# VH-VL binders against Chromophore lyase CpcT/CpeT (cpcT), part 9

Target 1, 201 residues: Chromophore lyase CpcT/CpeT (cpcT), of Paulinella chromatophora (Freshwater filose amoeba) (b1x536)
Amino acid sequence: MSASLSQLVHQLSARFNNQQQAFDNPPLYAHIVVNCRPLVHLLPGSLLIEQSYAMDPLKPYRIRVLRAQTRDEKLIIFSYSLSDEQKYWGSVYEPERMLKIEEKDLQAIEGCNYIVRKKNSNFIGEVEPGCRCLVDRKGVTTYIVSKFELTNKGEMRTLDRGHNPVTHEQLWGSLGGVFEFNRTTDFSKEIPYDWIEEWKK
Key: E = the ipSAE of ESMFold2; O = the ipSAE of OpenDDE; V2 = 0.75 times the mean of E and O plus 0.25 times the DockQ between their complexes.

## First folded at step 1 (VH-VL)

Design t12 (framework fv_sotevtamab)
Fold by ESMFold2-Fast, scan of step 1:
Structure t12 (fold): chain C 201 residues (1-201), chain A 119 residues (1-119), chain B 112 residues (1-112)
Amino acid sequence: as target 1 above (201 residues)
Amino acid sequence: QVQLVQSGAEVKKPGATVKISCKVSGYTFTDYYMHWVQQAPGKGLEWMGRIDPEYGSTKYDPKFQGRVTITADTSTDTAYMELSSLRSEDTAVYYCARDSSGYEYFDYWGQGTLVTVSS
Amino acid sequence: DIVMTQSPDSLAVSLGERATINCKSSQSVLYSSNNKNYLAWYQQKPGQPPKLLIYWASTRESGVPDRFSGSGSGTDFTLTISSLQAEDVAVYYCQQYYSYPTFGQGTKLEQL
């Protein structure tokens, strides 16, 4: 299990983009950049994630702190919001700003944690059940269903959809289906040795 | 136990479209990517693309992009490969092949389907 | 594309003797995060689909005889058959899966 946690965090710690997919099918797939970078000064498994349009990489449409942990012999990625998101926009590109994030800035987002499992030796993460991961989009409150798959070839696939909390009708999400990302920059070398030692226990 | 069974041989005219099926049994269809590989007579193997039957997501080799379409029907555990705008050089045996562990090497293969393109 | 080049194009080996087939990739297929080589070997007999022999450069697929072995790392790989048997006459392909899957051109192994 601890080997799985370490592997998960290493595979998450990267910059990903879907440039190839977007260029092949521009009407169906926006060109997205996902940066997921270790917050080395916080508790083990803490990562800053920014999701941005490639045309506007310093203004993410979504910014979160993730914390990967083992609980009850399961891999869980806990989701946290930042109390002042705009203060940290683009900080994944600026380590000095990123490292100013403190534990007190984090607020747990119940219902938005990922439960992670293995499938064909890949990692599959799904938002926890209960339809409780609420987000506002286009002035409407929706719950998200979110799934990702990580491979050790540096690939990530994601499926994000927003649903009406009452009718369960899909209100937004991928028109073309799954987004396909490839790792372009490796942040896994920033993972502190003390995190790796703790994960072996 | 695991078996991939492909549809029979096809003879097509230039410009036509061919659609080949690959029906699986002996495992959970949605747990593995399904790939398609082309082998021209007396030639080597060329990867065409793949599908994840759980998500319906596809990835294609740039050489076939725009002409190949891979689909999956989870109600019948069947993968399909369509190749359009057929040319004589598309004459080949086409294989479906099951992904191994999500890494894109192939542990089980269909028997192959010969497609002949001639006037 | 990662280009896979095999050598030789063909070879003839006597029964009981060692056969060696080489495969070179145009770029490294070693992934640093897991220290694995994304390379497989297949055997194809006339009229049959390819059969997986080796994956991760050196791991033998279940049911494959132990006379088959894979070695190498990065860009240079070798498939070895320690003692050729009649049923080993076939075309052999290497395949990388580090990027879009690509195959070598094949090596035809004949009995001398």
Scores: ipSAE 0.005, ipTM 0.460, lowest interface PAE 15.2, mean pLDDT 86

Design t13 (framework fv_sotevtamab)
Fold by ESMFold2-Fast, scan of step 1:
Structure t13 (fold): chain C 201 residues (1-201), chain A 121 residues (1-121), chain B 112 residues (1-112)
Amino acid sequence: as target 1 above (201 residues)
Amino acid sequence: QVQLVQSGAEVKKPGATVKISCKVSGYTFTDYYMHWVQQAPGKGLEWMGRIDPEYGSTKYDPKFQGRVTITADTSTDTAYMELSSLRSEDTAVYYCARAPYEGSYYLFDYWGQGTLVTVSS
Amino acid sequence: DIVMTQSPDSLAVSLGERATINCKSSQSVLYSSNNKNYLAWYQQKPGQPPKLLIYWASTRESGVPDRFSGSGSGTDFTLTISSLQAEDVAVYYCQQYYSYPTFGQGTKLEQL
């Protein structure tokens, strides 16, 4: 599992965009940038993730901390919210600001963890079952269905949908089908040697 | 050979709902988007929406959003288009059409034979 | 929306003569990164679905006779039938697939 965990974190540590997909079909796919960058000062596997529109990259529509770990011989990515999200908007582009995030700023989001499996050289993750990954959009609470596939060739595919918690009706995500991202910047070299050594224990 | 076979003609009253099917064969259903296109009598072609059968993701033209629902059943390789609150101006031939999953998402290489829906009192 | 406008609305051509149909888009459908024009041409005969003839502005679909050719770039496109045959009598539509798919209003090609 140590080798698989290391591979997962290396493949996640990148800036991705769907520029080709968005330019081929602007009404179907917004031009999105996803930055997932190691928080080298926190526990091993900690990553800051910012998702933003390419035209406004410093104001992410979603910011989270992820922590990839092995639990009971399974790969899991734990999801955390930040107590003050706006304070850290765009910090993924500025390491000095990003590295001021502390453990005390993190709040676990129960129900939003990803269960990850390895298939050949790819990683496939799905948010945990139970319809418990709740997000608020414009005063409406929805639960997220989220899937990703990550390849060793710098590709990432994602699917996100929001559903009514009571009726299960899909309320958003019709503009977002499967998004196809390509790595544009590699942050994997920022992964500390001490994380790699810890994972070998 | 690739085939898209649609259900037969429908006659409906104003306010009714119609659901038409498009059964595919000759290719892997989940490898292509399935689109729906409306053609009113003597008029041109108007895109309604599409589905990605692999993930179930849909996209609709704003003109039809709220009245059209597109679904897919991968166990039977069949796509469906449901149009509610029918009006006389919805009288048209409805086509399903497939498109590549990448790069050419709206290029329609194969079409169904069409389904005539007549809405009259 | 990208608006597609065809000219003429109808055209009558004698067998063996050249037919030319024009299509204009309200904005460029040329994607600079891959240098491709996201434009297609379809043929529709009465009682039949549209049939893809040309894609990427000038690439003929498999099985389409070589008398059909597409040309143009950016906003101005042309479909040419070099020598009209009786079976070519149909309505022809241009379509952009650069973004939200939109079709021209159609050009009815009749035998003179």
Scores: ipSAE 0.000, ipTM 0.449, lowest interface PAE 15.7, mean pLDDT 86

Design t14 (framework fv_sotevtamab)
Fold by ESMFold2-Fast, scan of step 1:
Parts: C-alpha cells; sequence; structure tokens
Structure t14 (fold): chain C 201 residues (1-201), chain A 125 residues (1-125), chain B 112 residues (1-112)
C-alpha cells in the first residue's frame, strides 16, 4: 500500500491544464489550471490544491489542502478547507507563502474525503459514499459527487456534480462531461525524503 | 427577484462607439457568466461574447473580436458591452443574458436563463 | 461555425392541436464523453427578450408548461407543443452550445 501511496502523491504533485480540451471546445470548457503542490513542512501527503481560470491563475476559484494517507489498508485523500482562504490565494506559485500554512489553519471537511483505488497503472478517486459532502451554493444545499482519474502518462480526468439531498436530481456541475487535464509542470521532485521514509514504515 | 436592467436606447453616427450597461439584482453577480447577444431588426440572434464577472475573463465570437469589449464592475453589479467602429449593419437590439450554470461548474452551459429587456442601438447619419 | 437550420420558417396551428418545429445542426452536437446533446430551445414574443424553454435537448426549464417537449439527438432535433394555447404564439429558436453558441433562423408560430 506504501508503494501505491507514494505513486499517488507523486502523480498528484503537478500543475495541470485542460488547454487542448478548451481550445477544441471553446464555449463548452473553460481553460482551467490545477496546481497541486507538496506542503513539505506539514504531515506526509499534504498538498495545496488551487483551481483557477488560466487567464487569472493567481486568483483561484477553489483552494483546499489535501492529505493522502493509507487508512485501514485503503488509499484515502482527506479534504481540508483553510480558515482564511484569500490570504493564501496564488501561494502555490510562491513557496515562501505556502510555508506559512499551519496545521491549525486546516478545517476537516467531513464527508468530502476521496477513496482511491489503483486500476492497472491508473488511480481512480471518488468522494466517499453517504451523500454527506454538503456544499451551500447561493443558499441551495447540495451534496457533491466528485471523481478523478490519474494516469501514469500525466493525464487527469475530473467530474464534479451537485445533487439535491432529498430528490437526488443533479442541480449543478459538470453537465458537459469530464474535464481532461494534462500535466505541464512536475512538483513531485519537491516531495521530501522524510515522507518517503515514513511511508516505508 | 432576478432582474437584468439595461440602459436606454442609443442613436449613433457611423464610426462612433457605443457602451451599453446591464445592472443585475436578485442574485450574486459574480456567481454566473454574463453574455451579450445581438438581434438585428427582423433577424435572428447572434452571440457576441461573455464575461466571468469575478475574474474579468472574457471570450468573444470571432465575428465580433476586435470591435467588442465586455467588462464588469462588481462594486455596482453592472456588466458593460462596448462596440466600436459602428456601421449601419450594427443597428440592432442588444441583450445581456445570464448563463444557466453557477460560476464554479466544471462545464459551462452557454444557455441563457434570464435576459435583460434589450437596448436598441440605431446607427445612422 | 455550427450552422443551425430550422423548418418550417413559419407555421399556423389551430388551438388545441399539436405544433412541431424541427432543427438541424451542420454537425453533431452530441458529446461522446457524456452522451449529452448541447441543444436548447427559446420562445420570443414581440417586444420581449427570448425565454429559455428546454436545454440538453429534452430537459424542460423550471416553470415551463409540460405541453412543451424536446426530442432528438446528434443533428436532428424537434420541439413539440402537444396542445397549442393562445399564449404560445411566438417565434421559436433552437441554439447549440457544443461550440461558440449559434442560433437557428427562427420559426414563427401563428394561430390558424
Amino acid sequence: as target 1 above (201 residues)
Amino acid sequence: QVQLVQSGAEVKKPGATVKISCKVSGYTFTDYYMHWVQQAPGKGLEWMGRIDPEYGSTKYDPKFQGRVTITADTSTDTAYMELSSLRSEDTAVYYCARDLEYYDSSGYSYTFDYWGQGTLVTVSS
Amino acid sequence: DIVMTQSPDSLAVSLGERATINCKSSQSVLYSSNNKNYLAWYQQKPGQPPKLLIYWASTRESGVPDRFSGSGSGTDFTLTISSLQAEDVAVYYCQQYYSYPTFGQGTKLEQL
């Protein structure tokens, strides 16, 4: 499981964009940049993720801290919000600002963790079952359905949808289908040796 | 309730520039893309472009690129469409229209659920 | 540039009778990855902006009467009004959003 955890974190540690998909489908898919960068000063598997429009990469529409771990012989990515998100906007491009994020700034988002499985050379993650990953958008509460797939060729596919908690009908999200990302910058070399050693225990 | 209120009719000379406003209320301005659509008299609808009001990101139809500029002022919840080098064939009703999807949707719908009342722009000497 | 062509250009239908409007796209607006058709229908009355009726080819917008239905896939789409009411007299437009949005030329629906 340790080898799989290390592979997962290495494959996540990158800058991705969907430039090709957006160019081929101009109004359908926004050109999005996803940065997922190791928070080397925090617990092993900690990553800062920023999702932003390519035209304004320093002002993410979504910022989270992820923590990939093995729990009960399963790969899980725990999701955390930051208590002051705007303070850290764009910090994925400025390591000195990322290093100011502390454990106490993290708020666990119960119900929004990803359960990850390895299928051949790919990793497939899905938000945990139970319809408990609640998101309030414009006064409407929905539960999120989220899925990603990572390949060993630097590709990532994502799907996010929001559903009515009572009727289970889809109210928002990826009606256009999956976003298709390609790795552009590799952050995996920043993964500390100490994390790799800890994962071998 | 949701309202998109546009500025009043304009009469312009060929070569002039026109700037039309679209003030929104009843929802969070930055949550939805705002689109602009042209309708010439007795003709169909032509999409001009859109803005993401939160980030200022714009996309324009190639037919209007170079002459159209779409902007947003989040302090007044107002979107603007500016069309330069006006010609007689630019005589039309111009609509602002809200995207059906929330801003943070993974795929944008580019379908339009709420529309402004329209602004007639007449280009003549 | 995806070209949208509607037929007929105009039609007259008696109250209570079925009205059928067709829309053809110059290329498929079905996205293979999600199996969705990027097609919407609008109603426009004189002096008013367009009103969204249907999106994703067959999903009815909130508040739209159930006599309105959309069908079709790929390049051929149909808007059906099962029983015409007086307030349905309008121009109807189809719109694709598979690429930069383009609209059909419109179909004028009149009461016979």
Scores: ipSAE 0.000, ipTM 0.539, lowest interface PAE 11.6, mean pLDDT 86

Design t15 (framework fv_sotevtamab)
Fold by ESMFold2-Fast, scan of step 1:
Structure t15 (fold): chain C 201 residues (1-201), chain A 119 residues (1-119), chain B 112 residues (1-112)
Amino acid sequence: as target 1 above (201 residues)
Amino acid sequence: QVQLVQSGAEVKKPGATVKISCKVSGYTFTDYYMHWVQQAPGKGLEWMGRIDPEYGSTKYDPKFQGRVTITADTSTDTAYMELSSLRSEDTAVYYCARTYDFGEGFDYWGQGTLVTVSS
Amino acid sequence: DIVMTQSPDSLAVSLGERATINCKSSQSVLYSSNNKNYLAWYQQKPGQPPKLLIYWASTRESGVPDRFSGSGSGTDFTLTISSLQAEDVAVYYCQQYYSYPTFGQGTKLEQL
C-alpha cells in the first residue's frame, strides 16, 4: 500500500486550476485555483489545501489540512481544520509561514474523510458516508458530497455538492457538472525521498 | 422578503457613462451571484455579466467586455453596473438578477432601470 | 455563442386550452457527465422583470403553478401550459446557461 500511498500524495501535491473550463463556460464555472502542498515538517502524508477564486488567490473559500494514510489496507485522506484559519490564509504561497503550522493547530473533522481507491492509473476518492461533513459556504452551513479523480498526467476532476443538513436538498455546487482541473505547478518535488519510510507510523 | 431595488431612470448623451445600482435586502448579499441583463425596447434579453460579491470576481459577455464594469459594495449590500462610451443602441431597460450558485436560473430580479441615450 | 431560437414568434390560445412553445439551441446544452440540460424558461409581462418558471429544462420553480411544464433534451425544448389562464398572457423566453447565457427571441402569448 506504501507505493500506492506515495503515488496518491505525489499526484495531490500540485497547484491546479480550471482556467480552460472557466474560459469555455464562464457563467457556469468559476475560475478556481486549488493548491495542495506537502507539509513536510508534519507527519507523512500531510498536505495544506487551499481552494480559492483565481481573482483572489490569497483569500481561500476553503482551507484544510489533509493527511493521506493507509488504514486496514485502504487509502484514506483524513481531513483537519485549523484552529485559526485566517492566520494561515494564503500561506500555501509562502513556505516559511506554511511551515509554522503545528500538530496542535489541527482538529480532526469527523465525517469529512475521503475513502480512496485506485482504478487503473487513476485515484478516485469520495467523502465518507453519513452526511456529516459540514462546510460553511456563502454564509450557509451544508453537508458536502464530494468526489475527486486524479490522473497520472496531472489532471483532477471534482464534484462537490452541498446539502441542507435538515431537508437534504442540494443547495450548492456541481449543478454545472464536474470541475476539470489541470496541474500548473508540481509540488511533489518538495516531498523528501525518505518521508514514506515514516508512513508506517 | 427578498428584494432587489434598482436606481431610477437615467437620460445620457452619446459618449457618456452611466452607473446604476441594485440594493438587496432579505438575504445575505455575499451568498448569491449578481447578474446584469440588458433589454432594448421591444426586444429580448441580453446577458452582460455577473459578480460574486463575496470575492469580487467578475465575468463579462465578450460583447460588453471593455465597456461594462460590475462592482459590489458589501457595506451597503449594493451591486453596481457601469456602462461607458454610451451609444443610442444602449437605450434599454437594465436588470439585476441573482443566482445562488452556478447555473440555477435567475430566481429574483430587480424592477429594471431605463437608460435612454439621446443627443 | 449559443443561439436560441423560439417558435412561434407569437401565438393566440383560448382560455382553458393548451399552449405550446418550442425552443431550439444551435448546439447541445446537455452536459453528459451530470445528465442535466442547462435550460430555463421565463415569463415576462409588460412593465415587469422576467420571472423564472422552469430550470434544468423540466424543474418547476417554487410557487409556479403546475399547469406549467418543461420538456426536451439536448437541442430541442418545449414549454407547455396545459390550460391557459388570463394571467398567463405574456412573453416567454427560453435561456441556456451551458455557456455565456443567451436567450431566445421570445414568444408572445395572447388570448384568443
Scores: ipSAE 0.000, ipTM 0.457, lowest interface PAE 14.7, mean pLDDT 85

Design t16 (framework fv_sotevtamab)
Fold by ESMFold2-Fast, scan of step 1:
Structure t16 (fold): chain C 201 residues (1-201), chain A 122 residues (1-122), chain B 112 residues (1-112)
Amino acid sequence: as target 1 above (201 residues)
Amino acid sequence: QVQLVQSGAEVKKPGATVKISCKVSGYTFTDYYMHWVQQAPGKGLEWMGRIDPEYGSTKYDPKFQGRVTITADTSTDTAYMELSSLRSEDTAVYYCAREGYDSWGTYYFDYWGQGTLVTVSS
Amino acid sequence: DIVMTQSPDSLAVSLGERATINCKSSQSVLYSSNNKNYLAWYQQKPGQPPKLLIYWASTRESGVPDRFSGSGSGTDFTLTISSLQAEDVAVYYCQQYYSYPTFGQGTKLEQL
């Protein structure tokens, strides 16, 4: 279908870290590792994403399943939670465990889909409008403002902030601006040819 | 300044093939889908198809029955629309049009070529 | 195929008066996931290509005068020119991009 869908999934399929940024500004930026790896046994565009502190990479602070697809001529990344998240913690490092994730384990997260656009060989995505992407943090419910940019040079930039659903006050997230990640491992070679063929039609 | 410049008017006989060009300047050609729209004399606008110039990926409206072929040449920043098996009802002005600035993969059109009149007559 | 129907087919308005053009889609062009209406409006003068006026039903394209506004949601949309000027004499088209793009039949706006 869309050649840009294939390119998006290839650019997402990597391990990223912000080591240089974190070492340059430790008070503002924690050292984060983001693993985004194809779930080759599920529908095309399905990815497991784990976000963790570099010092504790097997215990992600966030784990999700993403599914990149085209709907109504739009490039969208649908967001899913796992019914038993702890069962799959660190599985991005262990393909045999990761590939046990089934469709029945996925729960769509209303309001947390990313709308993606392409510009200058980069992909820019942001969570859908409506302030409906709700996340609980330490017993407080917030809505997420989330943006990312992917480059064809293995760079990823992200911005995540949580806001009060009633007052819209920012309750958590970086005050230092965007996190700057670099690709350290390429998972794009794991993308099945069957997915690429499906995306052409 | 963004410009889309199309090739000149064509007169063709029924059954012939026509190929129209659209040369762009003022922006990065591969960053935006290029679309083609038909307007029969005194009538409305009809979308024909589009191309992603970076990958050559195309999408066509089923109403054009596989008769339309859209291509792009990134070395010359030029998109082409080829329409085969011409009929008298294909007499129309044909426009190339760029997808909107803020919307990748959405089909509203912020810049248009000047149009190319194709007349099909026996 | 989403069918776009405009009304009226033609309209004559005096300079300085309000012009209102309506557009109806055969099915909703509101996408629930992003809460946007996939609807655009164009102006076309004789011998010229269409010019984008409005996108996302109500967002004015850069350089388009403030007197042009778009409103509506779902299946019913309106283009309003608050105070007609001579240069506004043209044919106006609505267009959906929720699916394969389709245009309304056009509304011819003339000066009284």
Scores: ipSAE 0.000, ipTM 0.451, lowest interface PAE 15.3, mean pLDDT 85

## First folded at step 2 (VH-VL; framework fv_sibeprenlimab)

Design v1 (from s02 with light chain T31D; at its last look DockQ between E and O 0.45; V2 from the best seeds 0.00; counts 0 for: pae E 9.0 > 2)
Fold by ESMFold2-Fast, scan of step 4:
Structure v1 (fold): chain C 201 residues (1-201), chain A 120 residues (1-120), chain B 111 residues (1-111)
Amino acid sequence: as target 1 above (201 residues)
Amino acid sequence: QVQLVQSGAEVKKPGASVKVSCKASGYTFTSYDIHWVRQATGQGLEWMGWINPNSGNTNYAQKFQGRVTMTADKSISTVYMELSSLRSEDTAVYFCAREFWSGYEDFDYWGQGTLVTVSS
Amino acid sequence: EIVMTQSPATLSVSPGERATLSCRASQSVDDYGSSYLHWYQQKPGQAPRLLIYGASTRATGIPARFSGSGSRTEFTLTISSLQSEDFAVYYCQQYNNWPLTFGGGTKVEIK
């Protein structure tokens, strides 16, 4: 079980982009960079995630702290927002700034945690059930359906959709639209030995 | 207008190999995984494995590990399934199927099937 | 390997009648409030067609007369008012555990 948690965190700890997908499918897919980097000074499994357009990598359209843990023999990634997001924009590129993030800056986002399953060598995650991961988009409230798949070959697929809370009709996101990412930088070597030891317990 | 079109029927001798093709159209080929499922005459469905057409990464059912190889050719939007060391019990209709939801293995579109007959 | 068992093997019904098909898993296919089970329809000489995904959600284009229910190990597919085009073999499939497995099928035929 601890081996699966360690594998998940190692596979998440990277910089990913969908450059090939964007180039193969103009203008259908934006060129996006996802940085997921260990917050080595916080509790084991803590990662800073920034999602940005490749043309503007220091201004993420989404910044979160993730914490991967095993609970009741299940893999869960807890989602946290930052109290002052703009203060930490682009900090995945600057470890000195990233390491200033403190536990007190984190706010749990109820309903937006990922439940993760390991199938063979792949990890498949989806946002927890209950339709409670709410996002306001241009004055319209939607609940998010979010899925990801990680492979041991450095690939990540994501699917994000927004649905009407009452009718469950899809309001944004592409029908069957999947973003395809490839790892470009490895941050897994930054994972502290003390995290690995803790995961063995 | 999503379509998966498979190659025609094959007759093979025991010990030979067969390579079945599945040509995709009407959608972004690299965005959906393709699975292979077979069905022996009068029997149920048996899952064989899947391929990511973008990366070429594969995952096979243990029963077929070592005998099956799945590949993808992006230039012609075609997936292949090759099964080696054929036996009479490999006589079946072989289907390719598209996975609609990542991680759900829900097969929303299927090829028409390819009958492979293994006989001496 | 999760073994999927469908019953009955053959169901004889008249057009306009309700048909209820059962699917049982050898172990739970539920995880975190979701049931990892799909239903397919297959007509002779044709490829299977997805009817229901996630135990209860109708696939695009599937008529409202088809509904799925159940959880854990016991699942049902119901056809509320059987039409002539509904005579087919129906398969359940689990996707909670590797390898993916299908039930043996239930053949729905005219009485």
Scores: ipSAE 0.006, ipTM 0.511, lowest interface PAE 10.6, mean pLDDT 85
Fold by OpenDDE, look of step 2:
Structure v1 (fold): chain C 201 residues (1-201), chain A 120 residues (1-120), chain B 111 residues (1-111)
Amino acid sequence: as target 1 above (201 residues)
Amino acid sequence: QVQLVQSGAEVKKPGASVKVSCKASGYTFTSYDIHWVRQATGQGLEWMGWINPNSGNTNYAQKFQGRVTMTADKSISTVYMELSSLRSEDTAVYFCAREFWSGYEDFDYWGQGTLVTVSS
Amino acid sequence: EIVMTQSPATLSVSPGERATLSCRASQSVDDYGSSYLHWYQQKPGQAPRLLIYGASTRATGIPARFSGSGSRTEFTLTISSLQSEDFAVYYCQQYNNWPLTFGGGTKVEIK
């Protein structure tokens, strides 16, 4: 599993862009940039992820710390929120700012971890079951149904939906469906060799 | 409206190849994996493999390794399943099915099926 | 591979009566509290139709009389009151392990 874990973190470590999709169909798809950059000073498998509109890349609408680990012979991506997260906005563009993030700043988000499966050469991650990943949008509490797929060709697909916790009705999500991203920048070279060695143990 | 429309029935000799098409509409073609499942007359369902229409990545059941090839043409939103070295036991209805992103990988839409008859 | 066993092979039931179908897996099809077990309905000359996914969630448009339950290796599909359109073959399917596998099916026929 260590090899798969390493591969997962390497493939996640990148900047992704759905520019072509957004240009082809602007009404259905916003132009999004996803940055997932290793936090090399934290525990192995730690990544800072920022999701932003391309027009305003320094103001993410979503910022989290992800940590990929193996548990019970399964790949899991643990999700953390950041205390006072605004001070870290755009830090993926300034690595020295990322160094200010400490373990104490991380707060586990219950129910929002990703269970990752290896499908052929791709990784598929889904929010863990139980409808427990709660988020508030415009004053309405919803649970997230989220899935991503990473291909070995540098592509990423994502689908995020919000559902009513009681009725389970979908309340938000892309009308166009799955977002399709391409890898534009590789951050995998920033992954310390020591992380890999630790994973091999 | 999501639809998967498959090509018409085929009659083949043993040793020949057959290529069945599955045209998708009503959704973003490249965003969902397509699976192929076959069913011999009066028998159950048998999974053959899947293809990702965007990347072209595939995974085949071991039983069909070396004999099956799945491809996709994004320009016409069509997936193909080619089965070679046909045998009489390959006589079946072949279905394409879309894997939905529910978190459970359920097959939410199916093609109407394509009958492939292999006879000498 | 995970072997899926359905029973009975044929179930004869009168309209309006309750139908109970069993699906057994040779090993657990659960991961982290979820069962990767789906039910499909197939009528003669038609493609299968998704009925239940995740062991217990009805697909869109599926009537409330259909319900699924179970976990790990034992699963049940229940039709509370059989309607004329419910006479068909029902298949369970696991998506927990490769290769994907289906049960042999249960034919629900009119008594």
Scores: ipSAE 0.044, ipTM 0.677, lowest interface PAE 3.8, mean pLDDT 91
Fold by ESMFold2, look of step 2:
Parts: structure tokens; C-alpha cells; sequence
Structure v1 (fold): chain C 201 residues (1-201), chain A 120 residues (1-120), chain B 111 residues (1-111)
């Protein structure tokens, strides 16, 4: 499984942009930039992810730390929030600021980890079951259904939807379907070789 | 609105082949895998395989390996399923179905079905 | 290949009553605590309609009277107050391993 974990982290370590989709479908898709970049000083598999509107890249609407690991012979991406998130906005563009993120700043987000399967040459991830990944959006508490696919070309497709915790009715999410991102910057060369060696053990 | 429209019914002899089309509309064609599922008259559902319309990659159920070919034409948002060396037990309604999110095989929209009858 | 077995083959119920349908897998369809199991409804002459995905989540537009539960090898679809439009055949489908396989169906009929 060490080869699949290394491949997953390599494929995640990038900037992704849905410009083509947003240009072709302006009523349905906002122009989003996703940056996912290795946190080289933290535990192996740690990545800083910032999701922003392209017009406002320094004010991400979502900032998280991910940690890709194997557990029980399975591929899992653990999700963490940062204490005082606004302090770290834009850090994905500034390696010196990224280095200031410490393990103590990470708070595990119960129910929001991704279970990852390898399908052909693609990785498919889904938020763990149980309807436990709670998010407040526009004053309403919902549980999120979140899915991603990483293709063998480094493309990324994502879907995020919020559901009523009682009725399970979808309350928010894209009307036009999944977001479709292309890889625009490669950060995979920043992955420490020490991580790769640790995964071989 | 999402719609999958299939080609019309076919009658074939044993040993022939059939090619069924499935035209998609109302969504981004290349963003969703298309699966083919068949149902013999009064019987249950049987999965045949899938195609990724963006890449052209396919995966076929072992039972159909060597007899089925799935292709996509992005210019007209259409997928095709061709089944060769037909036998009487291939008589069925053939459905195309959209996989909402790849890797979860939840078929949220289905074509109307195409009856293929194999008789001597 | 994972064999899906549904019971009963036919369920006769009156409108307004509760219907309970069972689906059993020959191997666990769970992975990482997720159940890779869907339910479909099929009315005569129509294509199947996605009802429940991931064992328990209702698809868009599915009434609240439908609920799914279960894990590993045993799953249940419940219709809490059966309506006239609910008389149909119901299929479970696993997606934990290829080939994808469906149960043989449970036909829900008017008693």
C-alpha cells in the first residue's frame, strides 16, 4: 500500500483550478482555486489545503490540514481544522508561513475524514459514513456529503452537498453537478524523501 | 434536466451483434461515467460494465469480457454498447445509467431501455 | 462476486401499512465503516429509480417514508406508510466489489 499512499500524496500536492468549467458555465459554477501543498515539517502525509474564489485568493472559504495515511490496510485522509484559521489564510502561497503551523494547532474534525479507494489509476474519496460531518451554512446546521476523484492526469473532480440532519433532504450544493479542476501548479517535488522512506517501512 | 435517450428496439439472430446508443443531455457529458445494465423479461438486473466518456476507459464484467465494447462520442454526447456473438439468453432490455459520482456506482438517471430480442 | 439475496420475493401489504424488505450479501459490503449498498425502485415498464444510496441516504426527491438501514451483510428498506404509488419491485445493489451485483428483487403488491 506504500506505493498507493505515495501516489495519492503526489497527486494531491498541486494547485487546481476550474477555470474552463467556470468560463463555460457561468450561471452554475463559481471560479474556484484549490491549493494543496505539503507541510514538510509535520508528520508524513500532512498537506495544507486552501479553497478560495479566484477573485479573492487570500481569503479562502475553507482552510484545512489533511493527513494521508494507511490504517488497517486502508487509505484514509484525516481532516484537521486549525486553531484561529484566519491567522493562516494565504499561507499556502508563502512557505515561510506554512512552516509556522505546528502539530498543536491541529484539531481533528470528527466525522470528516475521507475514505479513499484506488479505482483503476484514479483515487476516489468520500467522507466517512454516519452523517457526522457537521457544518453550519447560512445559519443552518447540515451534514456534508463530500466526494473527490483524482485522475491519472492529476485532474480533480469534487462534490460537496449539505443535507438536513433529520430529513436527509439536500439543502445546498451545486445545481450543475461536480466541480471539475485541472492541475495548474505541481507541488509534488516538495514532498520530503523522508516521508517516502517512512512509508516503505 | 438530465436525460438519457436510447436507440430503439432490435431483433437479432444468434451469432449477430447489436449496437445500442445512449444520448445524454442536461449535464456535462464528460463528468459522469455511464454504466450498462440489462434485464431479461421478468428477471432481475445484471451489470455489464462502464465507460468514462472523458477518457474512453472501460471496465467490463467478466461474463461479457470479449463480447462487449463500449465507446463514447463526445461531439454528440453519446455512448454506445456493442454486444457480439449474441445468444438467446442475451434477450433483454438494455439500460444505460449515469453514475452520479465515480466510485460510488449510484445510478441517479437511467435511459428508457432498449429491448434486444435474439431469436432463431 | 458478491451474491445479493432479497427476501421475501413477494410482499403483500395494504396501503397505509408498514413494509419491511430485507437484503443479504454473501460477503460484507462494508469498507472503512461505510456500507456500499443502494436500493432501487422499479415500476412496470419503467427503468429503475435510485431510492437510497450508501445504505441509508435518500436520493433527491424520495419521500421521507422510505428509510434504509443495516450494515455488513444485512440491510433493510422500510416504507413506513405505504402509498398507492409504492407498489413496485425493489432491488438492492452492492458496489463494494466488481462486478456490481443486484438482489433478485422484492415485489411489493396490494393485499
Amino acid sequence: as target 1 above (201 residues)
Amino acid sequence: QVQLVQSGAEVKKPGASVKVSCKASGYTFTSYDIHWVRQATGQGLEWMGWINPNSGNTNYAQKFQGRVTMTADKSISTVYMELSSLRSEDTAVYFCAREFWSGYEDFDYWGQGTLVTVSS
Amino acid sequence: EIVMTQSPATLSVSPGERATLSCRASQSVDDYGSSYLHWYQQKPGQAPRLLIYGASTRATGIPARFSGSGSRTEFTLTISSLQSEDFAVYYCQQYNNWPLTFGGGTKVEIK
Scores: ipSAE 0.006, ipTM 0.545, lowest interface PAE 9.0, mean pLDDT 86
ESMFold2 (binder alone), look of step 2: mean pLDDT 91; pTM 0.915

